# Designs tried in a protein design chat: VH-VL binders against q8vl04. Part 22

Target 1, 152 residues: q8vl04
Amino acid sequence: MKKQERQRYIKRLLSSNEIERQEDFVKLLRAEDIDVTQATISRDIKDMQLVKVPSATGGYHYSMPVQKQMDTEKKLKRTLKDAYVSYATQDKFVLIKVLPGNGPALATLIEAMHYDEIFGTLGDDAHVLIICKSLAMTLELQQKIQRLLSDH
Below, E stands for the ipSAE of ESMFold2; O stands for the ipSAE of OpenDDE; V2 stands for 0.75 times the mean of E and O plus 0.25 times the DockQ between their complexes.

## First folded at step 11 (VH-VL; framework fv_gimsilumab)

Design z2 (at its last look DockQ between E and O 0.39; V2 from the best seeds 0.00; counts 0 for: pae O 7.0 > 2)
Fold by OpenDDE, look of step 11:
Structure z2 (fold): chain C 152 residues (1-152), chain A 122 residues (1-122), chain B 107 residues (1-107)
Amino acid sequence: as target 1 above (152 residues)
Amino acid sequence: EVQLVESGGGLVQPGGSLRLSCAASGFTFSSYWMHWLRQVPGKGPVWVSRINSDGSSTYYADSVRGRFTISRDNANNTLFLQMNSLRADDTALYFCARDSSTGEGSYYFDYWGQGTPVTVSS
Amino acid sequence: EIVLTQSPVTLSVSPGERVTLSCRASQSVSSNLAWYQQKLGQGPRLLIYGASTLATDIPARFSGSGSETEFTLTISSLQSEDFAVYYCQQYKYWPLTFGQGTKLEIK
């Protein structure tokens, strides 16, 4: 696997996992049939400028650089709140309805978040269709969406 | 036989902390997602937190996010819930439960413990 | 959140009777519904998942039916050990939610 592709995968893993150790990256990637060593992960962590941040009650986990991640999420949250009409779920599918003209932009921002729950997304003028990897992942994604729609 | 045994509950003042444990036996613990739920007497259960098989991923109910931490020790077949900044509305019987599926979560629960009581009161 | 309303709240029945419990969802949850039995002093026990699939080691007298917003748990012939509280739970939408429970008590 090419470095850039692997690093995109790492970003996705970070979006829905509190990963504490480099070995955890290796395990998660190998579970996806991605052959990688801890040495490679170590290099990726440096290249990607991942940082360790405190967990809620102690310990640390890896995270994307705070500013970049926060900017993307902030933009997503703003776009979603401004354009949001409704959302519905069916099995692995999440359909978000938005005001006309906002579908593509919202889809792009969702993709930029690299949520691990998501297999793929499509956007038209007034909709974003999200395909999740499983029913369980759909629930995880719902949690993220609800948090974005709320003020906390 | 699958068994889950919770411990660590007790009486604590608001703002205090508790650490719950769940001892698992009778199955390959490291293969299953695990959950914490809580129940007020006379009410239905409420989901609190989940952890995936190897502990690399955790999620929390909105009511406990930032205050509670779920973790696991697969070598010792033990699930934990660190509860900080406890509030009166955290008072409940706390259950550990096994997710019914291996590898991925299903979000229904095929085995539950007997529960450990947590009381937050001044 | 999805509100699950169970009925009746309490049901007094005798052994041998056929029992039907209802669970109504505030909106469609497809077939993503589970039923649990909880006896006094014990944790819940899974009875049914996927609205109608019997869990492992559950007696055949238990059955589940329904979809979308209306669900039913049926006990074909009530046994003495079946007196307990029964809960439904949906896992289609976040947050996961349970019903308030139906208590089966001896008549």
Scores: ipSAE 0.017, ipTM 0.614, lowest interface PAE 7.0, mean pLDDT 90
Fold by ESMFold2, look of step 11:
Structure z2 (fold): chain C 152 residues (1-152), chain A 122 residues (1-122), chain B 107 residues (1-107)
Amino acid sequence: as target 1 above (152 residues)
Amino acid sequence: EVQLVESGGGLVQPGGSLRLSCAASGFTFSSYWMHWLRQVPGKGPVWVSRINSDGSSTYYADSVRGRFTISRDNANNTLFLQMNSLRADDTALYFCARDSSTGEGSYYFDYWGQGTPVTVSS
Amino acid sequence: EIVLTQSPVTLSVSPGERVTLSCRASQSVSSNLAWYQQKLGQGPRLLIYGASTLATDIPARFSGSGSETEFTLTISSLQSEDFAVYYCQQYKYWPLTFGQGTKLEIK
């Protein structure tokens, strides 16, 4: 079977199944009469740049990179809608205030976005401190934050 | 002597397109972020777009995002603004401007051109 | 959005006078404020950045002061070439904003 055909099958499996383990790919493909080794699946996962994302069941499953990014952004918008209080900036720093208890969740989501503007992110109970790479990047990050806060 | 000269403005109907150019001289163009700003007579300037030194990163005001494209040709010291889907409220004098810092940007502008007018009307 | 309000809107003065122009921000911008001069048919010219730092090749008769929400530009002895429109600009918060301008004109 050609690589392109196999990868289309893998993509279809991802759309209809939550696949947590590489050997589950092998089992599902064999059930459709596609005989493939785990080594081949491992290379396909690398070539397709599949990522693991949270499942509704509390575990992780494989997904295409575009879906992972959309899921993280959706959670980020919701967290900001629910908990955001204000932000301020100084030099290369952006400090986001949130309702108590929400800092760690917001910091984790911001880190998962992998924004190019950000050098580092730290959170405490009610704050997220973002260190940007430059003053210009701090201004540009503000635009992203404002769009996240305004999106519905 | 740092010089920036805009060109390519004109009269265009709504929905039309224009491409603005900015010729740079007297400095190492490829070391600087470059910006476009615009100004309605009697009002202050409004920021439009920027491009970093090597052209790998661009940014836009929300009012123009998706319609305007900033680009640069470092070999020929030229900045461009491709303006599509033009609207009446894009009518302004358009300036290219040099960011005041090399490499990382500052968002204040130490040298500006004289501007090229863009009029969008039926 | 941070609104920068300049006063006066127009000022009629004679050469040799001391001129003070004001820029008020709707909320604190620290010292992230620049001043520009713009003559008819020209682009703005950077005068001051960081509220008080003279840009390159700007005459010493120009000075800037202030922080947070209240800023001034002073011209200590007005020259004939200084008649222009002056703008302030903040760069602390997105979006970047300019003031509406102060026109400095000959009496």
Scores: ipSAE 0.597, ipTM 0.843, lowest interface PAE 1.5, mean pLDDT 90
ESMFold2 (binder alone), look of step 11: mean pLDDT 94; pTM 0.960

Design z3 (at its last look DockQ between E and O 0.02; V2 from the best seeds 0.00; counts 0 for: pae E 17.9 > 2, off the site)
Fold by ESMFold2, look of step 11:
Structure z3 (fold): chain C 152 residues (1-152), chain A 122 residues (1-122), chain B 107 residues (1-107)
Amino acid sequence: as target 1 above (152 residues)
Amino acid sequence: EVQLVESGGGLVQPGGSLRLSCAASGFDFSSYWMHWLRQVPGKGPVWVSRINSDGSSTYYADSVRGRFTISRDNANNTLFLQMNSLRADDTALYFCARDSSTGEGSYYFDYWGQGTPVTVSS
Amino acid sequence: EIVLTQSPVTLSVSPGERVTLSCRASQSVRSNLAWYQQKLGQGPRLLIYGASTLATDIPARFSGSGSETEFTLTISSLQSEDFAVYYCQQYNYWPLTFGQGTKLEIK
């Protein structure tokens, strides 16, 4: 499996799990039919610059680098403030209208946030279509969009 | 630590060809979009070309389209710029640079090499 | 093509001073503006992106502000290592363009 594809899976695992040990990455990847060694996971952790942060449960877990996550969220918030026009929802779909030229950039930023609610995102010149995993997750995503649009 | 090292620059006559290389280390090269830029001393950098993470999409400045080809070898963590039909106004210091994002490009560059000089003179 | 005009072209200042560098775009680039520092014989170093966000490992004495067509880089207290050339770069429209640079030199 390509390193880039494997590392995408690792990012997904981090978004839905608090992973404390390297061998837990191996176990979770095996559940998705991805067979990797712990040595490979150790190299991925270094390449992705994963850090250990305190868990609410009192231990530590792996997370993406704080600065990269902060950079992505700041750029997403800025892009929405600069380009946002409106949004609408239907069932699992969220359609965000933006100023021309900003659709693909916004779609990329939304994907880089790794929101668990999202199945997929498409952007054209002036729109971003977000497909959510369920109606409940669409409602959760709407709350996140509103928080990003708020003036802080 | 992220490092980008350009090589392959030199002196060449107009109409000649030159192949630049950029050796990448300290990061997952295959996850990043990569760029070439160039700079005449005393002036700002000028963007030349970009290639996405798997090499499926390239884009070029109008001044080099049709003459330059960007490519990458992800197995060996190397970026290339093949420069053909060189002209005097291609004379510059050439940099490889990493796009800051692993998704669609962010189009600002968080790491640059030290540059490799290219001189096109008869 | 978006033209970025930096001012002043050269600025003579002493260490410890507060410095403000300007970048003006020929049309709106929203907040898609980055700042770089370049020392002689080196590649540029990213300082600021998104007009105001500090890049990795950049000292807090650097700050950026502005949007649309008017942007500012501020260095709150110059250090000896800050004497360099500074460039702005827009990434809102193709082709990506840079300003002509502002050279900070010791007075």
Scores: ipSAE 0.000, ipTM 0.474, lowest interface PAE 17.9, mean pLDDT 86
Fold by OpenDDE, look of step 11:
Structure z3 (fold): chain C 152 residues (1-152), chain A 122 residues (1-122), chain B 107 residues (1-107)
Amino acid sequence: as target 1 above (152 residues)
Amino acid sequence: EVQLVESGGGLVQPGGSLRLSCAASGFDFSSYWMHWLRQVPGKGPVWVSRINSDGSSTYYADSVRGRFTISRDNANNTLFLQMNSLRADDTALYFCARDSSTGEGSYYFDYWGQGTPVTVSS
Amino acid sequence: EIVLTQSPVTLSVSPGERVTLSCRASQSVRSNLAWYQQKLGQGPRLLIYGASTLATDIPARFSGSGSETEFTLTISSLQSEDFAVYYCQQYNYWPLTFGQGTKLEIK
């Protein structure tokens, strides 16, 4: 697996898991049939500039650099608020309607958030179609969308 | 027989903390998503938090995010809810509940405990 | 949020009677609707999920029907142990929401 692809996977893992140790990354990646060593993960952590942040129950877990993640979320929130028309759900599918010209940009930003709930995303001129991993994940994604729309 | 038994509730002042526990038995605890819900007397239940099977993923209602922490100990079949910065509107009977599905979650609940009361008051 | 309105709020009935409880959603929740029974001093018990599927170990006198915005829980012949509060819950939209409940009491 290429480094960039592996690091995208790491970002996705971080979005849905509180990972405390480098060994946990290795375990999770190998469970997905991704052959990786702790040394490789260590290099990725440095390259990605991951930081350890306190957990609510004590201890620490890895997180993406706060500034970069915040910037992406700010862009997403702005784009969504400016272009949003409506959204609807059907089973694992979320369809967001936006003003013409905004679909691709919104889809890109959603992908950049690496939400664990999402299997895939497609965008056309005035729509973003999100495919969620499960019905439960669709509900959780709805919460994220609602929070973005509500200035949370 | 599936059983869920909550404990740890009590009276606490605003700004205080409580830690709730839920002892599970009668099923493979480690295979199920678990939830906390709460209920004010005379009203319907309100969902609070969920944790996936191995504890690697958690989710919270907006009203409790940043204040509550859900966790689990699969070795001892126990679910926890750490509640910090408690408010008067957190007063309720707190239930642990099993998600009806294994693996992916469903957000309807096939087994509930009897509840543990939490009262936040000056 | 989706508002679930249950009716009636309270229903006085006698054992042996047929009981019909209603749950109305403010907008379509498709078939993602569950029914619960809650007795005094106990946690809720799942009766129906998917609007019409009977949960495990629930007596056949309970049945659910409906879709989209109108749902019904029916007890074909009320038993003495059925006096309780009944709640509907949708899991089609976030946030999850419950109805305010219908109380079945003895006439």
Scores: ipSAE 0.587, ipTM 0.844, lowest interface PAE 0.9, mean pLDDT 93
ESMFold2 (binder alone), look of step 11: mean pLDDT 94; pTM 0.959

Design z4 (at its last look DockQ between E and O 0.04; V2 from the best seeds 0.00; counts 0 for: pae E 10.8 > 2, placed apart)
Fold by OpenDDE, look of step 11:
Structure z4 (fold): chain C 152 residues (1-152), chain A 122 residues (1-122), chain B 107 residues (1-107)
Amino acid sequence: as target 1 above (152 residues)
Amino acid sequence: EVQLVESGGGLVQPGGSLRLSCAASGFTFSSYWMHWLRQVPGKGPVWVSRINSDGYSTYYADSVRGRFTISRDNANNTLFLQMNSLRADDTALYFCARDSSTGSGSYYFDYWGQGTPVTVSS
Amino acid sequence: EIVLTQSPVTLSVSPGERVTLSCRASQSVSSNLAWYQQKLGQGPRLLIYGASTLATDIPARFSGSGSETEFTLTISSLQSEDFAVYYCQQYNYWPLTFGQGTKLEIK
């Protein structure tokens, strides 16, 4: 399984479970026939910047960093607006052209948003290629990009 | 058994507001994308809005964008549709529906509620 | 948006008969087409997705075929509980769209 797909799955697990330990992620994923190690989960937790928050019944559980997500979105919007040249869509593909030197950073930020619409993302010096999961999702992502650019 | 039950419909004047609710049970609500659709009697359903399982990614039909707000409370397995600035052409039976897929989204609906009626009239 | 046109608008049939419903798309929707059944006072029920895949717990008498712009829903032998309105829905393009429906009524 691809990292992004796995991390989206982890995000879903977090929305439906109070997960207290890393090994609990492993158990839940393996129950879904997803082969994963605790080491991989540990890396995902770091990449996703999951935080432990207090539980209502005591103890702690993992949660998405809401503030971090908002900060990431702000960075994405700023980077996109500053570097944006053009974008085009074809089938499941979104190609964003940016000013030279900005491709990798933009790709990283898009990936960090963990959009459900996206299968994968690649960035070179002046381009970001986004592969969507479906044609319909390409259109949705296009709207999302448009909203980011228009400051809506 | 999967069950979706809509509520909150009623009669409202143009420019008014309503808040619809959909109570979900029989499945892991938070794992699914949820949709609102509406249907005028004698016509086919029309897609209105969607909210992803992440709880914040929302999408709207052009006809309702800026006026309607979809949201969800995963802790209570409830889907909401806040409808403001209602118009006569918003009159319809409103359904909540589950997207058939959890991960990639399918954009077809495997379970529907019975609907809640909304009538906008002066 | 994609316009789905269903035919006929109304079909009067008897139990045991073979029924074929048509759905035409204004442009290609590949195989991203679903069929629903809606009985009076109820929400729609998913019958077919991917143009030809039977949904869970749907009787085998229902089948779907077609691709691109022409689709059909077939009921091999109509049962009394099958009298309802049937809708097709495309999910190839945004926004999602439904047909206007075909009503099956008892002859």
Scores: ipSAE 0.287, ipTM 0.733, lowest interface PAE 1.8, mean pLDDT 92
Fold by ESMFold2, look of step 11:
Parts: structure tokens; sequence; C-alpha cells
Structure z4 (fold): chain C 152 residues (1-152), chain A 122 residues (1-122), chain B 107 residues (1-107)
């Protein structure tokens, strides 16, 4: 398995589980027939810059750095303010039109947000096509886009 | 009373063509997306194609793309499926169905016709 | 492609019984799950959408429950007109898929 593919899987595990120990990553991966050593997981934790954050239960769990996600969201919001033209939704598709030259940058920022609603994102020079996982998730994503476009 | 009535099915040789019709009544036909589905006896339905309310947007299952053409005549409340280059695995009972929402697709179907059989000799 | 597995394939029951039919999805489909009834020589009839919402003109003896991967259709007191084939359908992911059906037969 490639490093990038494994690290994306680890991020998805973090979004749906509170993971306190490196051993727990191994257990969750093995439950899905993915055998990975703790040495590999330790290397991934360092590469992904995971931090430990207090849990409501009194322990600690792994999380993505809050500063990194905040900076990405601010950059996404700024890019939309500077380049956004319009968007339309059809079925599971959201098509964002932007000023020429801005599509790839916007698509990269949307991918970096790792929205659970999104199956995939593709940009050309003046468009970003977002493919959502379901019709209901398209509605959820539409609300997120509207909030990012808000000048409040 | 919403009614959908399919017609135009029959027996054809492989490589042949058929045109299916669906007569709609009891609702504002031009406000709804319409679909074709098909069903082999003993199996669940399989989605085939859809057309939006004004007829400009169409979409097809991979197995029929390039061979089948969906169309509609909103003035006469009729849905069509032109089926070309028919193959043995196109043999099924064909249904027209109404999408449950207006203005966009919900992709569940609140009204179906009774079906028209299509048999393609292998 | 989302596989919907219905169980049992055939169920022999008597009128008046409470009947529960199962539909399992290979991946989560949230609550975007519909149930249909189909009698011989007819098109499917929509019973339930959104996993639990009763469609228009469907008798109250029909109910649906479940979410994500596990769904059930319940008929509280089976009537003679309820003997048919029942299908589940997900509309959460493309392509749309149906289950293989459960045939409800008189014992």
Amino acid sequence: as target 1 above (152 residues)
Amino acid sequence: EVQLVESGGGLVQPGGSLRLSCAASGFTFSSYWMHWLRQVPGKGPVWVSRINSDGYSTYYADSVRGRFTISRDNANNTLFLQMNSLRADDTALYFCARDSSTGSGSYYFDYWGQGTPVTVSS
Amino acid sequence: EIVLTQSPVTLSVSPGERVTLSCRASQSVSSNLAWYQQKLGQGPRLLIYGASTLATDIPARFSGSGSETEFTLTISSLQSEDFAVYYCQQYNYWPLTFGQGTKLEIK
C-alpha cells in the first residue's frame, strides 16, 4: 500500500473514532484486513504531525493539528472571495465557476479540507467540479459553500 | 389518478431495434423527471435511463449508452426509449417511472407503469 | 456499486401474522432507502422512502426502520393482498441499486 493512501485512511479513522494509542490504529486497520506494523504507524504519526488532544472522558486522543486546518480554511475562503463567479448543483454534482487560472488552486484547497461529503474534485482552468457521495451530502456541501462565501 | 402505460415491446433479433412508448396521464408531465428501468424475472429492477423535465438533459446506464436514446414529447405527455443494436442481455420487462420530485432528481420512483416485455433472440 | 442483500429470499406466512423483512447494504446509505411492493403483472408500488416515511395511500400496517446498513420493512398484520415480492432500493450513491427481492408466499 502507498504511503499517501495509508495516511488518508488514517485521517478517515481519526474523523470517525477517538484513537488514544498507536496500537488502536493497528487494531482498526486489521479489522479491515490491512496489516501494518507499529513502526509504520509511528512514522505516519510524525509525518502527519498528529497531536494529542484531551478527550471528554478524561484521556487523550490523536487529532489533526487545529492550526493547519484553520489556515487551509482561511486560504480557501480568501480564494473564493477573490475568484468565485457562480456555482450550480445538479444531482450529485456541484460546479463552481471561477475567474480563469484559478480552478486548480481552488480544487487543491477543497481537497485539502477533506470534506466527508466529497467523493472527488476536479479542476480545469475556470471550473471546479465536485462529485458528492450522495444527493443528501450535496445539500450539506452546498451549505458549507454558502458559509464560505458569506461576508459575515 | 397518476397513470403510466408502456407499449412497443416485442420479439426481435440481435442487432434489431425497438421503440418503447410511455403514455402519461393524471399529473403535470412536463414538471417531472422520467426514467426507464428494466427487470429480468426473478431479479430486482435495474435502472436504464432518465430525462429531465424539459428533455435537454439525459443520462444512461453504461450497459446501454450509445445504443439507447431517451426522449419525451411534453405536448402529448409521452416518454420514449429508442433501443438500437439490441443484444440478448437486453431481454427484460421495461418500465417507465416518475421521479418523486419536481425540478430535480430524487431517484426514487413514486409511480411505475405495468411494463412492456422485450425479448431478444440470442 | 452498493449491493443490497435481502433476507429471506422467500418467506411462507399466514394472513394475520406480523412480518419483518430485512435489507442489508454493503456500505452506509444513510437513510436514503426505499421499499417497493410488486405483484405479478404489475409495476412496483412505492411503500416507504427515507427508510421510514410512509408513501401516499399506503396502509398504516406498513412501516420501515433502520439506517446506514441495516433496514427492515414490517407488516403488522398481514392481509391477503400483501402476498407479493418486496424490493429495497438505495438512492444514496450512483449507480442506483435494488435488492434481489423477498417473495412473501401464503403458507
Scores: ipSAE 0.008, ipTM 0.506, lowest interface PAE 10.8, mean pLDDT 86
ESMFold2 (binder alone), look of step 11: mean pLDDT 94; pTM 0.960

Design z5 (at its last look DockQ between E and O 0.18; V2 from the best seeds 0.00; counts 0 for: pae E 8.6 > 2, placed apart)
Fold by ESMFold2, look of step 11:
Structure z5 (fold): chain C 152 residues (1-152), chain A 122 residues (1-122), chain B 107 residues (1-107)
Amino acid sequence: as target 1 above (152 residues)
Amino acid sequence: EVQLVESGGGLVQPGGSLRLSCAASGFTFSSYWMHWLRQVPGKGPVWVSRINSDGYSTYYADSVRGRFTISRDNANNTLFLQMNSLRADDTALYFCARDSSTGEGSYYFDYWGQGTPVTVSS
Amino acid sequence: EIVLTQSPVTLSVSPGERVTLSCRASQSVRSNLAWYQQKLGQGPRLLIYGASTLATDIPARFSGSGSETEFTLTISSLQSEDFAVYYCQQYNYWPLTFGQGTKLEIK
């Protein structure tokens, strides 16, 4: 199984389970007929930057780094509010125009959001070109852009 | 002979919950994105939610986000919509629909069920 | 959001007639426009996608044309089974929107 596919399964497990130990990932994946080693899970935890957060019962469980994504989204909204000019969508492409000098910052923030819809992002001084995985995912990304632009 | 059959609709009070099911047959369910749409009689359909082929990616209309949860069971060819905190304006006939493209989604729908009615009133 | 306006709202026609239904978008949706047929007590049936591509197992009497903001659905010789409500739907911009429908009634 590819690393990206395995990490998607790990994200699914986190969304439906409170997982306290790495061995619990191995057990849950094996129950779905996915055989992985503890060493592989340890590397995935590092790659995904999973954190342990307190449980209401006094223990800890693994979680995605929610605070970092919330801070990144706040910066993305601010950058768009301050520099956004327009965007256009064609097929799998979204082209965002910004005030000169802001393209690289916007492209970096979009990459840091790790949107599943995006295949790749390329920026120049005043533009960010986003390549999406499909037409449907372009529509979903457009919705996200609309939300970011409409929130003051 | 693609078939989609919704169930689980009914009458509930505001703030209540319902769980809709959609039984799929006649196609490789796990290869398709699946959607829920709803329709008030006499009006056009309104898109509600979708789930990708493997079930890890979901999207919702703003009017239902945070209240509805779409899920799927690919082993049993079943799509679900958990509806919480229901409001009067959620009253509609609810359809499950198959996205017309395998693997990547297209947002037009080649097969729909017959619908299950949901009524939210005091 | 994109408003799709269908005309006429209701059309009374007899079998054998040629029928043309209109769908106008409030801004360009390129060719990302689908047409559906819906009969009472049933879910919609996909007729046309991509403005002009006939869906699987749809009779050749149905055809679609148009692009950008103006679209038509044509039924070349109306059959008794074609009396229904017809909807257009755009999938070019979020949110996805449908027209209000055109009802074909028997005269």
Scores: ipSAE 0.019, ipTM 0.629, lowest interface PAE 8.6, mean pLDDT 87
Fold by OpenDDE, look of step 11:
Structure z5 (fold): chain C 152 residues (1-152), chain A 122 residues (1-122), chain B 107 residues (1-107)
Amino acid sequence: as target 1 above (152 residues)
Amino acid sequence: EVQLVESGGGLVQPGGSLRLSCAASGFTFSSYWMHWLRQVPGKGPVWVSRINSDGYSTYYADSVRGRFTISRDNANNTLFLQMNSLRADDTALYFCARDSSTGEGSYYFDYWGQGTPVTVSS
Amino acid sequence: EIVLTQSPVTLSVSPGERVTLSCRASQSVRSNLAWYQQKLGQGPRLLIYGASTLATDIPARFSGSGSETEFTLTISSLQSEDFAVYYCQQYNYWPLTFGQGTKLEIK
């Protein structure tokens, strides 16, 4: 399984479970026939910047970094507004054209948002290509892009 | 058996606020995207809002954006809709509905509640 | 937005009859169309999705067909419990939209 897909799965697991330990992620993923090691999960946790928060019943569980994500979104919005030229969609594809030099940075920020709609993202000097999981997901991503470009 | 039960509707003056609730049971609530829709008597349903299973991704119809807030409490299997700055054209029967898929979203609804009525009138 | 036009608005029928309801889209929605049944005082019930796939626990007398802009819901032999309002819904374009409904009433 690809890292991006795995991390989106981890995000879903977090929404459905109070996961306390790294090995619990491994167990849950393997129960879904996803072969993964604790080392891989550890790297994902770091990459996703998961944080431990107090549980209602005591102890701690992993959670998405809400504040970090908000900060990332602010950066994304600013970068997009500053560099945006145009965007187009076709089926599962979203192509964003940006001012030269801004493609990689924008792609990185989009990837860091871990949007459920996205299968993959590529960036070159003046473009970001987003591959969505479905046509419906493309519509959702369009909405997100429009909101990011606006002051909503 | 899957059940969705809405509550919190009532009569409110223009500019007022209401908070709707939807109690879910019979399924793993946290795994599903949840929606609010509304329906004027004699008309078809109209999509209002959605919240993904992650509890963070929210979406709104243009007519309610900035005024309504959707949220969820997965621990208590409850969906919410905070409605502020209500207008007469917000008058409708409000339904909570489950998205038919757990991961990628289907954008059609396999289970609906019975609805809670909201009336905005001076 | 995509406009879904259902016809007829009202249909008076008797039990045992074959019923055909139409839903027309202002633009192609491919096969991303669902049908719902709504009885008085109840929320909608999903009947068909993907234009032709029968939802879980729905009687086989219900069937859906069509693609792009023309869709049909068929009830092969109307039962007494089938008198209700039927709605189509597209999920190919944002925003999601419903038809105005067709009311089946007893003749």
Scores: ipSAE 0.045, ipTM 0.676, lowest interface PAE 3.9, mean pLDDT 91
ESMFold2 (binder alone), look of step 11: mean pLDDT 94; pTM 0.960

